VH-VL binders against b0r0t1r1705to1887. Designs and how they scored, part 34

Target 1, 183 residues: b0r0t1r1705to1887
Amino acid sequence: RLRVLADVSGSMYRFNGVDGRLERSMEAVCMVMEALESYEHKFKYDITGHSGDGFDIELVRCDKVPKNNKERLKVLKTMHAHSQFCMSGDYTLEGTEHAIRELAHEEADEHFVIVLSDANLERYGISPDRFARVLTSNPQVNAFAIFIGSLGDQADRLQKTLPAGRSFVAMDTKEIPQILQQI
Key: E = the ipSAE of ESMFold2; O = the ipSAE of OpenDDE; V2 = 0.75 times the mean of E and O plus 0.25 times the DockQ between their complexes.

## First folded at step 17 (VH-VL; framework fv_ifabotuzumab)

Design x6 (at its last look DockQ between E and O 0.93; V2 from the best seeds 0.00; counts 0 for: pae E 3.4 > 2)
Fold by ESMFold2, look of step 17:
Structure x6 (fold): chain C 183 residues (1-183), chain A 120 residues (1-120), chain B 107 residues (1-107)
Amino acid sequence: as target 1 above (183 residues)
Amino acid sequence: QVQLVQSGAEVKKPGASVKVSCKASGYTFTDYYMNWVRQAPGQGLEWMGEINPYSGNTNYDEKFQGRVTMTRDTSISTAYMELSRLRSDDTAVYYCAREGDYGNYAFDVWGQGTTVTVSS
Amino acid sequence: DIQMTQSPSFLSASVGDRVTITCRASQSISNYLAWYQQKPEKAPKRLIYKASTRQSGVPSRFSGSGSGTEFTLTISSLQPEDFATYYCQQYWRYPLTFGQGTKLEIK
């Protein structure tokens, strides 16, 4: 069982013009949906969002995954619209903890949480030490981070702080399918 | 009613070990990290380390690495801190303290403290 | 390690006074700062977390502010029960560290 967390905060919308962060997050979500398209019979997945409004925002339900480009586009439009109108704030730690706790109670052979995030955690006021602790907080749940659009030095520093094998850097969103296969 | 109740005061000789217990009640013990903090007489607070009661995983301040062992027994909701090779400067009050969760990791509930005196 | 420096170390004030205690971090800790009150022979009690969020049950005369490296705890109208030692604590990076404390005595 697989849950993907995406950042749909107001800062994603507001700073998108500076670094393209919202566009990259939406592309990453699209890549995840496409990578898993033909594997729904092997994987039960959903995608949830987190923002200043909360950390349990449904983007893709596991019983209603998108089957075509029209349905995938609707997911992306929902991400964009939410980020435009939501409150500022960061729920990455809370959302990740919630996802891990919720999945630990579900019946599955293996539990995965994938967090799509910006490598600049400190800019968002997210402690790298606390994030690393959250990713490894429950041995029943395999939690991973994929950092999108990271600066080289920031990504290198984060990989030294985070547990080995629990973080990946995607300089281009098209790398995400290969990263998912490693996981 | 959330509370942490610690074991009673101890007097030890240099070179011995001490094991302090911290019994939790009023909440789900395995949902919250437990920390240990000490305070020497007339001095400030010093963080010693933390334990995840669910997994048993620990993280110690380097100053205590090799002398401290933090454990727990989930069946009785009790955390333990053991400090070995005691020295006179280990004389202090030892506190257990619970972290909050969901991003709030400051210590929201404290035990009453256990006085450990190291003297010959 | 992140060093936390409080000032003043000792403060004497009268009931009704406005009191300010400062805490400086040796590097940015964002808003991962808590304030604790400790009365003699008692365990610490959390007053403030996330730099400015008051713990439930803490009187509104206590307030916290700051971000990054400089933080303040303010008691707007000092009461007799506020006699205590106050500590700041960062929880941004390991190891967790406390300020050295500020002993507040009521005149």
Scores: ipSAE 0.415, ipTM 0.773, lowest interface PAE 3.4, mean pLDDT 82
Fold by OpenDDE, look of step 17:
Structure x6 (fold): chain C 183 residues (1-183), chain A 120 residues (1-120), chain B 107 residues (1-107)
Amino acid sequence: as target 1 above (183 residues)
Amino acid sequence: QVQLVQSGAEVKKPGASVKVSCKASGYTFTDYYMNWVRQAPGQGLEWMGEINPYSGNTNYDEKFQGRVTMTRDTSISTAYMELSRLRSDDTAVYYCAREGDYGNYAFDVWGQGTTVTVSS
Amino acid sequence: DIQMTQSPSFLSASVGDRVTITCRASQSISNYLAWYQQKPEKAPKRLIYKASTRQSGVPSRFSGSGSGTEFTLTISSLQPEDFATYYCQQYWRYPLTFGQGTKLEIK
């Protein structure tokens, strides 16, 4: 059982024109969906988003995963639309914690939570220490963070703070499939 | 109602160990980190460490590393804090405090405190 | 460690007064700041968390503000039951640290 958590907060849309963060997020999610397509027979996955509206925003249901590019595009459109009209706020920690708690109660041989996040956690008021704690809060759930961003320094600092093997940095979204294989 | 009830006052000699208990009720014990905070007489609050009641994982302040041991018994929703090699400056009121969840990582519930006196 | 410095350490005020307590962090802690009230021989009580979110059951006269390194606890109209010691706490980084406290006494 796998849950992917994506940032669909208002800031993603607000600053997309500046640094393309929403586009990167959507691309990341797309990469994840594409990468997981061949494994649907092995495990079930869903994708949830977090924003100022909440930390349990349905993007992909485990019983209705996208089967083609058209369906994937629909998911991306949902992300874009939500980011554009949602309330301000970031629920990365809340969303991660919630994902871990919920998955822990689901029947599965293994449980995974993958958080797609910007490498600049501190900029968004996300404590790396707290994030690290949340990721390791339940041994039954293997939680990982994939940081997408262009700031190398921030990524390095995060890797030092986060438990070894629990965080990955993707300087390019194209790296995400390979990262997923490592998980 | 959510409540933390701590064990009674302790009087110890220097070099001894003390183990304080904190029994939780009114909520799912394993869902919230438990913290320990002490307060010397007339002094401020000092964070000692935390424990994840679910996993048993702990994080201590470096000041207490090697002397403090935090444990829990999930079957009775009880957290324990043991402090060894006691010295006079360990005299304080020791509190257990529940940490909030979902981003509210401050201490929302406190025990009544346990007075530990270390004297020769 | 992140040092938390409260100001003032002691404050005398009268019922009805507007009271402001300041907490300064040695480095940015975003909004990972809590305020506690402690009365003599009692456990601390959380008043504010996330810098500005009031704990359920806490009177509206208590408010928190600030972000980064400067934070403020305000009591808009001091009540008799508000005379106590107040502590700020950061939970941005480990170890968690408290301010030295502000004792609010009746004038």
Scores: ipSAE 0.883, ipTM 0.940, lowest interface PAE 0.6, mean pLDDT 94
ESMFold2 (binder alone), look of step 17: mean pLDDT 93; pTM 0.953

## First folded at step 18 (VH-VL; framework fv_ifabotuzumab)

Design y1 (at its last look DockQ between E and O 0.94; V2 from the best seeds 0.00; counts 0 for: pae E 2.9 > 2)
Fold by OpenDDE, look of step 18:
Structure y1 (fold): chain C 183 residues (1-183), chain A 120 residues (1-120), chain B 107 residues (1-107)
Amino acid sequence: as target 1 above (183 residues)
Amino acid sequence: QVQLVQSGAEVKKPGASVKVSCKASGYTFTDYWMNWVRQAPGQGLEWMGEINPYSGNTYYDEKFQGRVTMTRDTSISTAYMELSRLRSDDTAVYYCAREGDYGNYAFDVWGQGTTVTVSS
Amino acid sequence: DIQMTQSPSFLSASVGDRVTITCRASQSISSYLAWYQQKPEKAPKRLIYKASTRQSGVPSRFSGSGSGTEFTLTISSLQPEDFATYYCQQYWRYPLTFGQGTKLEIK
């Protein structure tokens, strides 16, 4: 059982012109969907978003995963539209906690939560220490963070704060499939 | 109703240990981090540490490292804080406090406090 | 450690007064700040968390504001039951730390 948590907050849209964060996020989600396409028999997965509107925004349902590029594109369009019109706020921690809690109650051999996040957590008012605590809050759920960032130093700092093996830095979204394979 | 009920007052000699209990009710014990905070007479609040009741993971203030042990018994929804090698300046009211949920990490529920007196 | 400094340490006011307590962090803690009220021989009570979110059941006269390093607790119109000691707390980084407290007394 796998859940991917994506940031679809307003800041993703508002600052996309500055650093392409929304585009990178969308690309990351697309890469995840593509990477998991051939493993649907092995993994039951969904994709949930968080924003100022909440931390349980349905993007991909377990029973209706994208089967082609058209369907994937629809997911990305949903992400884009949501980030454009949602209320302000970031619920990374809340979303992560929620994901972990929900998955813990699901029947599966293994449970995974993958948080796709910007490497600049502190800028968004997210405590790295608290994030680390959340990721390790439930031993039944293997929670990881993939930081999609443009700033290597920020990502490096976060990795030092987070438990070893619980965070990955993707400077290029093309690295995501490889990271997923490591998980 | 959500509540935390702590054990009774303790009187200890220097060098002894004290173990305070905190019984939770009205909520799922393992879903919320439990913290311990103490307050010396006429002084402010001092965070000692926290425990994840589910995993048993703990975070202690360095000041108490080596002297404090936080544990839990999930079967009875009870958290414990043991402080060893007691000294006079450990005299205080000790509180257990639950952290809030979903990003509300401040302490939303408190025990009534346990007075620990360390005297010769 | 992050040092939390409250100001003032003591405050005298009258019923109906507007009261403001300040809390300063030695470094940025974003919005990871809580305010507690403590009455004599009672456990602290959470009033505000996330710098500005009021605890359920807390009267609207209590409000929190600020971010980064400067925070304020405001009581718009002081009531008799509001005379107590107030503490700020950061939970941005470990160890969690409290301000030294502000004792609000009746004038």
Scores: ipSAE 0.582, ipTM 0.860, lowest interface PAE 0.9, mean pLDDT 92
Fold by ESMFold2, look of step 18:
Structure y1 (fold): chain C 183 residues (1-183), chain A 120 residues (1-120), chain B 107 residues (1-107)
Amino acid sequence: as target 1 above (183 residues)
Amino acid sequence: QVQLVQSGAEVKKPGASVKVSCKASGYTFTDYWMNWVRQAPGQGLEWMGEINPYSGNTYYDEKFQGRVTMTRDTSISTAYMELSRLRSDDTAVYYCAREGDYGNYAFDVWGQGTTVTVSS
Amino acid sequence: DIQMTQSPSFLSASVGDRVTITCRASQSISSYLAWYQQKPEKAPKRLIYKASTRQSGVPSRFSGSGSGTEFTLTISSLQPEDFATYYCQQYWRYPLTFGQGTKLEIK
């Protein structure tokens, strides 16, 4: 069982023109959906967003996973629209904790949570120490972070803080399918 | 009502160990991290470490590494802190304190405190 | 280690006064800051978390503000029960650390 978390907060929309953060997040989610397309018989997955309006915002349901580019585009448009009109605030820690707790109670052979994030956690007000603690909070749930478009120096510092094997760096969103296969 | 009730005061000699208990009630014990904080007479608050009651995972302040052990018994909703090789400057009130959840990790509930006196 | 420095260490004020206590972090802690109230021989009580969010049941005269390295606790109109020692605490990075405390007394 697999849950992927993405940031759809108002800050993602408002600062996208400055640093492209929303565009990177949407590209990452698209790559995740494409990578998981062939594994649906093996995995039951969904994708959940977090924002100032909450941390369990449904982007992809387990029973309605996208099967083509048109359906995947609809998911991305939902991310964009939500971020445009929601309250500001980052709920990465809350959303990750909620996802881990929720998945721990579901019937599955293995439970996975994957968090899509920017390596510059501190700039977004996310404590690396607290994030590392959340990722390892439940030994029955395998929680991972994928850092996208980050400079090697920033990612290296975060990987020293985060548990080994629980974080990955994707310099290009096209690397995400390979990273998911490792997980 | 959420409540943390600690064990009674202790008087110890230098070199001994002390184990303080903290019994939780009114909430799901395993859902919230437990912290230990001490306060020497006339001094401020000093964080010692924390434990996840669900997994047993711990993190200690480096100042106490090697002397402190934090454990729990989930069957009786009780956390424990043991401090070994006691010194006179370990004389303090020791508190257990529960974190909130969902990103709120400041301490929302505190035990009443346990006075530990270390004297020769 | 992140050092937390409170100012002032001691404060004398009258009922009805507006009081401001400042807490400075040695490095940015974003909004990972809490304020506690401690009365003599009692455990601390949380007033504020996330820099500005008031604990349920805490009177609205208590407010917190700040982000990064500078934080403020304000009591807009002191009441007799507010005379206590106040501590700030960061929970951004291990080890967790507290300010040295601010003792608020009746003038």
Scores: ipSAE 0.459, ipTM 0.778, lowest interface PAE 2.9, mean pLDDT 82
ESMFold2 (binder alone), look of step 18: mean pLDDT 93; pTM 0.952

Design y2 (at its last look DockQ between E and O 0.64; V2 from the best seeds 0.00; counts 0 for: pae E 3.6 > 2)
Fold by ESMFold2, look of step 18:
Structure y2 (fold): chain C 183 residues (1-183), chain A 120 residues (1-120), chain B 107 residues (1-107)
Amino acid sequence: as target 1 above (183 residues)
Amino acid sequence: QVQLVQSGAEVKKPGASVKVSCKASGYTFTDYYMNWVRQAPGQGLEWMGEINPYSGNTYYDEKFQGRVTMTRDTSISTAYMELSRLRSDDTAVYYCAREGDYGNYPFDVWGQGTTVTVSS
Amino acid sequence: DIQMTQSPSFLSASVGDRVTITCRASQSISSYLAWYQQKPEKAPKRLIYKASTRQSGVPSRFSGSGSGTEFTLTISSLQPEDFATYYCQQYWRYPLTFGQGTKLEIK
């Protein structure tokens, strides 16, 4: 059982012109959906978002996984529209903790939570120490972070401070399918 | 109602150990980190460390590393803090404190405190 | 380690006054700051977390503001029950650290 978390906050929309953050998040979500397309028999997955409006924003239901490019585009349009009209605020830690707690109660052989995040946690206002603690908070749930950014040096530095095997760096969103297969 | 109830006051000699208990009720004990904070007479608050009650994993402030041990018994929803090789400057009130609000925000519920006096 | 410095250490005020307590961090802690109230021989009580979010049940006269390295706790109309010691605390990085406290006394 697999849950992927994406940031759809208003800051993702507002600052997208500065650093492309919303575009990268949308590309990452698209790559996740494409990478898991042929693995649906091994994974029951969903994708949820977090923003200033909440942290349990349904983007992909596990019983309504997109099967073609038209359906995947609809998910991306939902992300864009939500980020355009929502309030600012960061709920990455709360959303991750909630996902881990929720998945721990589901029956499955293995439980996975994957957090798609910008590499510069400190600039984004996310405590690296708190994030590392959340990722390792429940040994029954395998929680991972995939850092997506144009500043690979920051992502590499952050990966060295997080729990071993609990973080991956994607310098380019195209690396995400390979990273998912390692998990 | 969420509640933390600590063990009673202790008087110890230098070199001894003390083990303070903190019994939780009114919530799922294993869902929230437990912290220990002490306060010497007339002084401020000092964080000692934390324990994840689910896994038993701990993180201690460096100044207590090697002297403090935090444990828990999930069957009775109780956390423990043991401080060894006591010195007179360990005289303080020791609090247990739960993290709240999705386990990501500090210390929303505190125990009543346990006074530990270390004297020769 | 992140040092938290409160000012003033002691504050004397009258009922009805507006009171401001400042907390400075030795490095940026974003908005990872909490405020606690402690009365004599009692455990601390959380007033505010995430710099500005009021704990449920805390009167609206308490407010927090700030981000980065400078934070304030404001009591807009001081009441008799507000005379206590106030602590700030960062939870951005280990170890968790508190300010030295501000004792608020009746004038």
Scores: ipSAE 0.388, ipTM 0.759, lowest interface PAE 3.6, mean pLDDT 81
Fold by OpenDDE, look of step 18:
Structure y2 (fold): chain C 183 residues (1-183), chain A 120 residues (1-120), chain B 107 residues (1-107)
Amino acid sequence: as target 1 above (183 residues)
Amino acid sequence: QVQLVQSGAEVKKPGASVKVSCKASGYTFTDYYMNWVRQAPGQGLEWMGEINPYSGNTYYDEKFQGRVTMTRDTSISTAYMELSRLRSDDTAVYYCAREGDYGNYPFDVWGQGTTVTVSS
Amino acid sequence: DIQMTQSPSFLSASVGDRVTITCRASQSISSYLAWYQQKPEKAPKRLIYKASTRQSGVPSRFSGSGSGTEFTLTISSLQPEDFATYYCQQYWRYPLTFGQGTKLEIK
């Protein structure tokens, strides 16, 4: 059982023109969907977003995963539209903890939560220490963070703060499939 | 009503150990982190560490590393803090305090405190 | 460790006064700051968390503000029951740390 948590907050849209964070997020989600396409028999997965509207925004349902590029595009459009019109707020911690809690109740041999996030957590008022604590909050759920960022120094700081093996830095979204393979 | 009830006062000799208990009621014990804070006479508050009652994971201040052990018994919604190799400067009131989810709700409920006196 | 410095350490005021206590962090803690009130021989009581969110049941005369490295607790009109010691706390990074406290006494 796998859940991917994506940031679809308003800040993603608002600042996309500055650093392309929404585009990177959408690309990351697309990479995840593509990477998991051939493993649907092995993994039951869903994709959930968090924003100011809440931390359980349905993007991909387990029973209706995208089967082609058209369907994947629809997911990305949903992300874009949501980030554009949602209420302000960031619920990375809340979303992560919620995902972990929810997934823990699902029947599966193994449970995984993958958080797609910007490497600049501190800028968004997200405590790396608190995030680390959330990732390790439930031993039944293997929670990981994939940081998609442009700042190498921020990535290094996060790696030092987060538990070993629980965080990955993708400077390019094309690295995500390989990271997923490592998990 | 949500409350934390701590064990009674302790008097110990230097070098001994003390174990303070904190019983939670009125809420789901495993949904909140439990923190321990002490206060020496006439002094400020000092954070000692925390425990996740669900996982049992702990984080201690380095000052107490090797001397403090935080545990919990989920069956009775009780957290424990054991401090070993006691010294006179360990004389203080020890508090348990719960912390809510997401790191946004620190220490909203406190125990009544446990006085630990270390003297020869 | 993040050092929290409160000012002043002692404050004398009268009922009805506006009182402000400041807390400075040695580094940015975003909004991960809480304020506590402690009366003699009692456990601390949380007044404010997330820098400016007032605890349920706390009178509206208490307010918190600030972000980053500088924070303030304000009592708009001091009441007799407000004379106590106040502590700020950061919970941005481990270890959690408190300010040294501000004792508010009656003038």
Scores: ipSAE 0.817, ipTM 0.914, lowest interface PAE 0.6, mean pLDDT 93
ESMFold2 (binder alone), look of step 18: mean pLDDT 93; pTM 0.948

Design y3 (at its last look DockQ between E and O 0.93; V2 from the best seeds 0.78)
Fold by OpenDDE, look of step 19:
Structure y3 (fold): chain C 183 residues (1-183), chain A 120 residues (1-120), chain B 107 residues (1-107)
Amino acid sequence: as target 1 above (183 residues)
Amino acid sequence: QVQLVQSGAEVKKPGASVKVSCKASGYTFTDYYMNWVRQAPGQGLEWMGEINPYSGNTYYDEKFQGRVTMTRDTSISTAYMELSRLRSDDTAVYYCAREGDYGNYAFDYWGQGTTVTVSS
Amino acid sequence: DIQMTQSPSFLSASVGDRVTITCRASQSISSYLAWYQQKPEKAPKRLIYKASTRQSGVPSRFSGSGSGTEFTLTISSLQPEDFATYYCQQYWRYPLTFGQGTKLEIK
């Protein structure tokens, strides 16, 4: 059982023109969907988002995963639209906590939570220490963070704060499939 | 309603150990981190560490590393804090405090406190 | 460690006064700050968390503000039951740390 948590907060849209954070997030989600396509027979997955509207925003349902590029595009459009019109707020921690708690109650041989985020946690008012604690809060759930589009220095600092093996930095979204293989 | 009830006052000699208990009720014990905070007479609050009651994982302030042990018994929703090699400056009121979840962080509920006196 | 410095350490005021307590962090803690009230021989009570969110049941005369390194607890109109010691706390990074406290006394 796998859940991917994506940031679809308003800041993603508002600052996309500055650093392309929404586009990177959308690309990351797309890469994840593409990478998981061939493994649907092994596990079921869903994708949820967090924003000022909440921390359990449905993007992809387990029973309705995208089967082609058109359906994947629909998911991305949903992300974009939500980020544009949602209430202000960031629920990275809450969303991660919720994902871990929810999955822990589901029947599966293994449980995975993957948080797609920007490497600039502090910039968004997210405590790296708190985030690290959340990721390791339940041994039954293998929670990981993939930080997209990080600068080298930021990535290094973040890796020092987070538990070993629980965070990955993708300087390019094209690295995400390989990262998923490592998980 | 959420309640944290701590064990009674303790009097110890230097070099001894003390174990304080904190029984939780009114909520799912394993869903919330438990913290321990002490307060020396006439002094401020000092954070000692935390425990994840679900996993048993702990994080201690470096000041107490090697002397403090936090544990829990999930069957009776009780957290324990043991402090060894006691010194006179360990005389304080010790509190257990629950940390909230889902953004409701910091310590939302406190035990009544346990007075630990260390004297020769 | 993140040092939390409160000011003033002691404050004398009268009922009805507007009271302001400041807490400064040695580094940015975003909004990961809580305020506690403690009365003699009692456990602390959380008043504010996330810098400005009031705990349920806390009177509206209590308010928190600030972000980054500077934070303020304000009591708009002091009541007799408000005379106590107040502590700020950061929970941005481990170890968690408290301010040294502000004792609010009757003038």
Scores: ipSAE 0.885, ipTM 0.942, lowest interface PAE 0.6, mean pLDDT 94
Fold by ESMFold2, look of step 19:
Structure y3 (fold): chain C 183 residues (1-183), chain A 120 residues (1-120), chain B 107 residues (1-107)
Amino acid sequence: as target 1 above (183 residues)
Amino acid sequence: QVQLVQSGAEVKKPGASVKVSCKASGYTFTDYYMNWVRQAPGQGLEWMGEINPYSGNTYYDEKFQGRVTMTRDTSISTAYMELSRLRSDDTAVYYCAREGDYGNYAFDYWGQGTTVTVSS
Amino acid sequence: DIQMTQSPSFLSASVGDRVTITCRASQSISSYLAWYQQKPEKAPKRLIYKASTRQSGVPSRFSGSGSGTEFTLTISSLQPEDFATYYCQQYWRYPLTFGQGTKLEIK
C-alpha cells in the first residue's frame, strides 16, 4: 500500500514563475501516476496533497486511479486549482505523520509513504531533524523522501542528515520512475 | 485528562544507578514521544533525550550517551529512564515530558518530577 | 548545539506591569520555540509553542512573538500568580536546548 504526498500550497502557485516549483511538482505527480500505471496489480496507491488549507487533500483515490492521459490531466488541473486558491502554509511534517499513522492501520503486506519535496526544507521552515524523525517514526511503514529539481548540492546535504536509504534526489522529474523502482 | 505520574524520590551513592518511571494516562501512550528533562537544585532545565513509545527508538543528548537508557512498557503505558555510574552532579529533579503531535513537538504535559540525590 | 540566551536573568516587577522577556537563538530556529512557566517546586507548564501560539487554558495576557533568532514573551498586565521562572526552548534541532531561565519576582 502506497501513499504519495505532494505540495499544493499557495506558495507553490505564487512562486512558480520564479523557480517553476508548481510545474515541477505537477510533473513529478504525473511521472508517479505513469510509473505506477503498469504496477496496479502489485500496488494499491493514492496521492494526497498538503497546503495551508490542510494536509489530507485528496488528489488520487486508490479505487479511482487514472487510466489514461485525460484522467491524469484532471489530477494535475486539481493540483493547479487548489494551489491557486488555497492559503499559504506548509503541512509537510503533519501530512507525512498523518499518512504514516493512517497507513499503519490498513491491512497490506507492506506500507509505503513517499514524500515529494523540495530540498530547501529550512527555508520552508521545516526542520530537517523533525522530518527525519517523522520518516522513521513507524517501522511498519516504509517512508521515503524524493527531493525534486534541486541542484543536488542542497539535496546531498539533506541526504546526510536523513536516514540512509530513505531519501533520493531527482535532478530531473524523469528520474522519478527509476527511483520508485528502487523503493 | 492527560496525566504523567512518576516514581518516588531516590537517594543513591556515587557509582550506583537509578531508574525512574513515568506512568501515562488519558491518551494513547504510543502516539506521542516521551522526553526526559532534569533540573539541578537552583538551576535551569536540561534535556536528556527522547523515546518513541511505539517503536522504542531513542535519541540521547551526547552528554548522557553511554550512561542513560530510556525504555518503555506499552502494556502498562509506562516510560523509564535509567542513569548509571551516578556522580554527585547528577543530583537533580528528573521530569518526564510528553510531546504533542502533528508539528506540535514542544512538551505539553510534564510529570511531577522525581528527586534523585547522589551523595556519599 | 543551538545556544538559547534569555534576557534578563532576573526581573523584579509590580502587579499590573507589562513585562517582556527575550530569548535569542545562536542560529535560526524558524518558529520552533516554546515558552514554559515554572513555579517553585513544581513542574514546568507550557505557555506558548510555535513561537506565538498560546496553549489552551493560558490567559490571554501571555503572548509570544518572533521568528528566526529573536523571540519575546510578553505579559501585558502582571498578576500575582505570574511570579515564576520562565524558560524558552528550541525544538528545531537536536539536542533540544533551553534558555537559562528568567526569574520574575514581585517588587
Scores: ipSAE 0.566, ipTM 0.835, lowest interface PAE 1.8, mean pLDDT 83
ESMFold2, look of step 18: ipSAE 0.503; ipTM 0.805
ESMFold2 (binder alone), look of step 18: mean pLDDT 93; pTM 0.952
OpenDDE, look of step 18: ipSAE 0.878; ipTM 0.939
ESMFold2 (binder alone), look of step 19: mean pLDDT 93; pTM 0.951

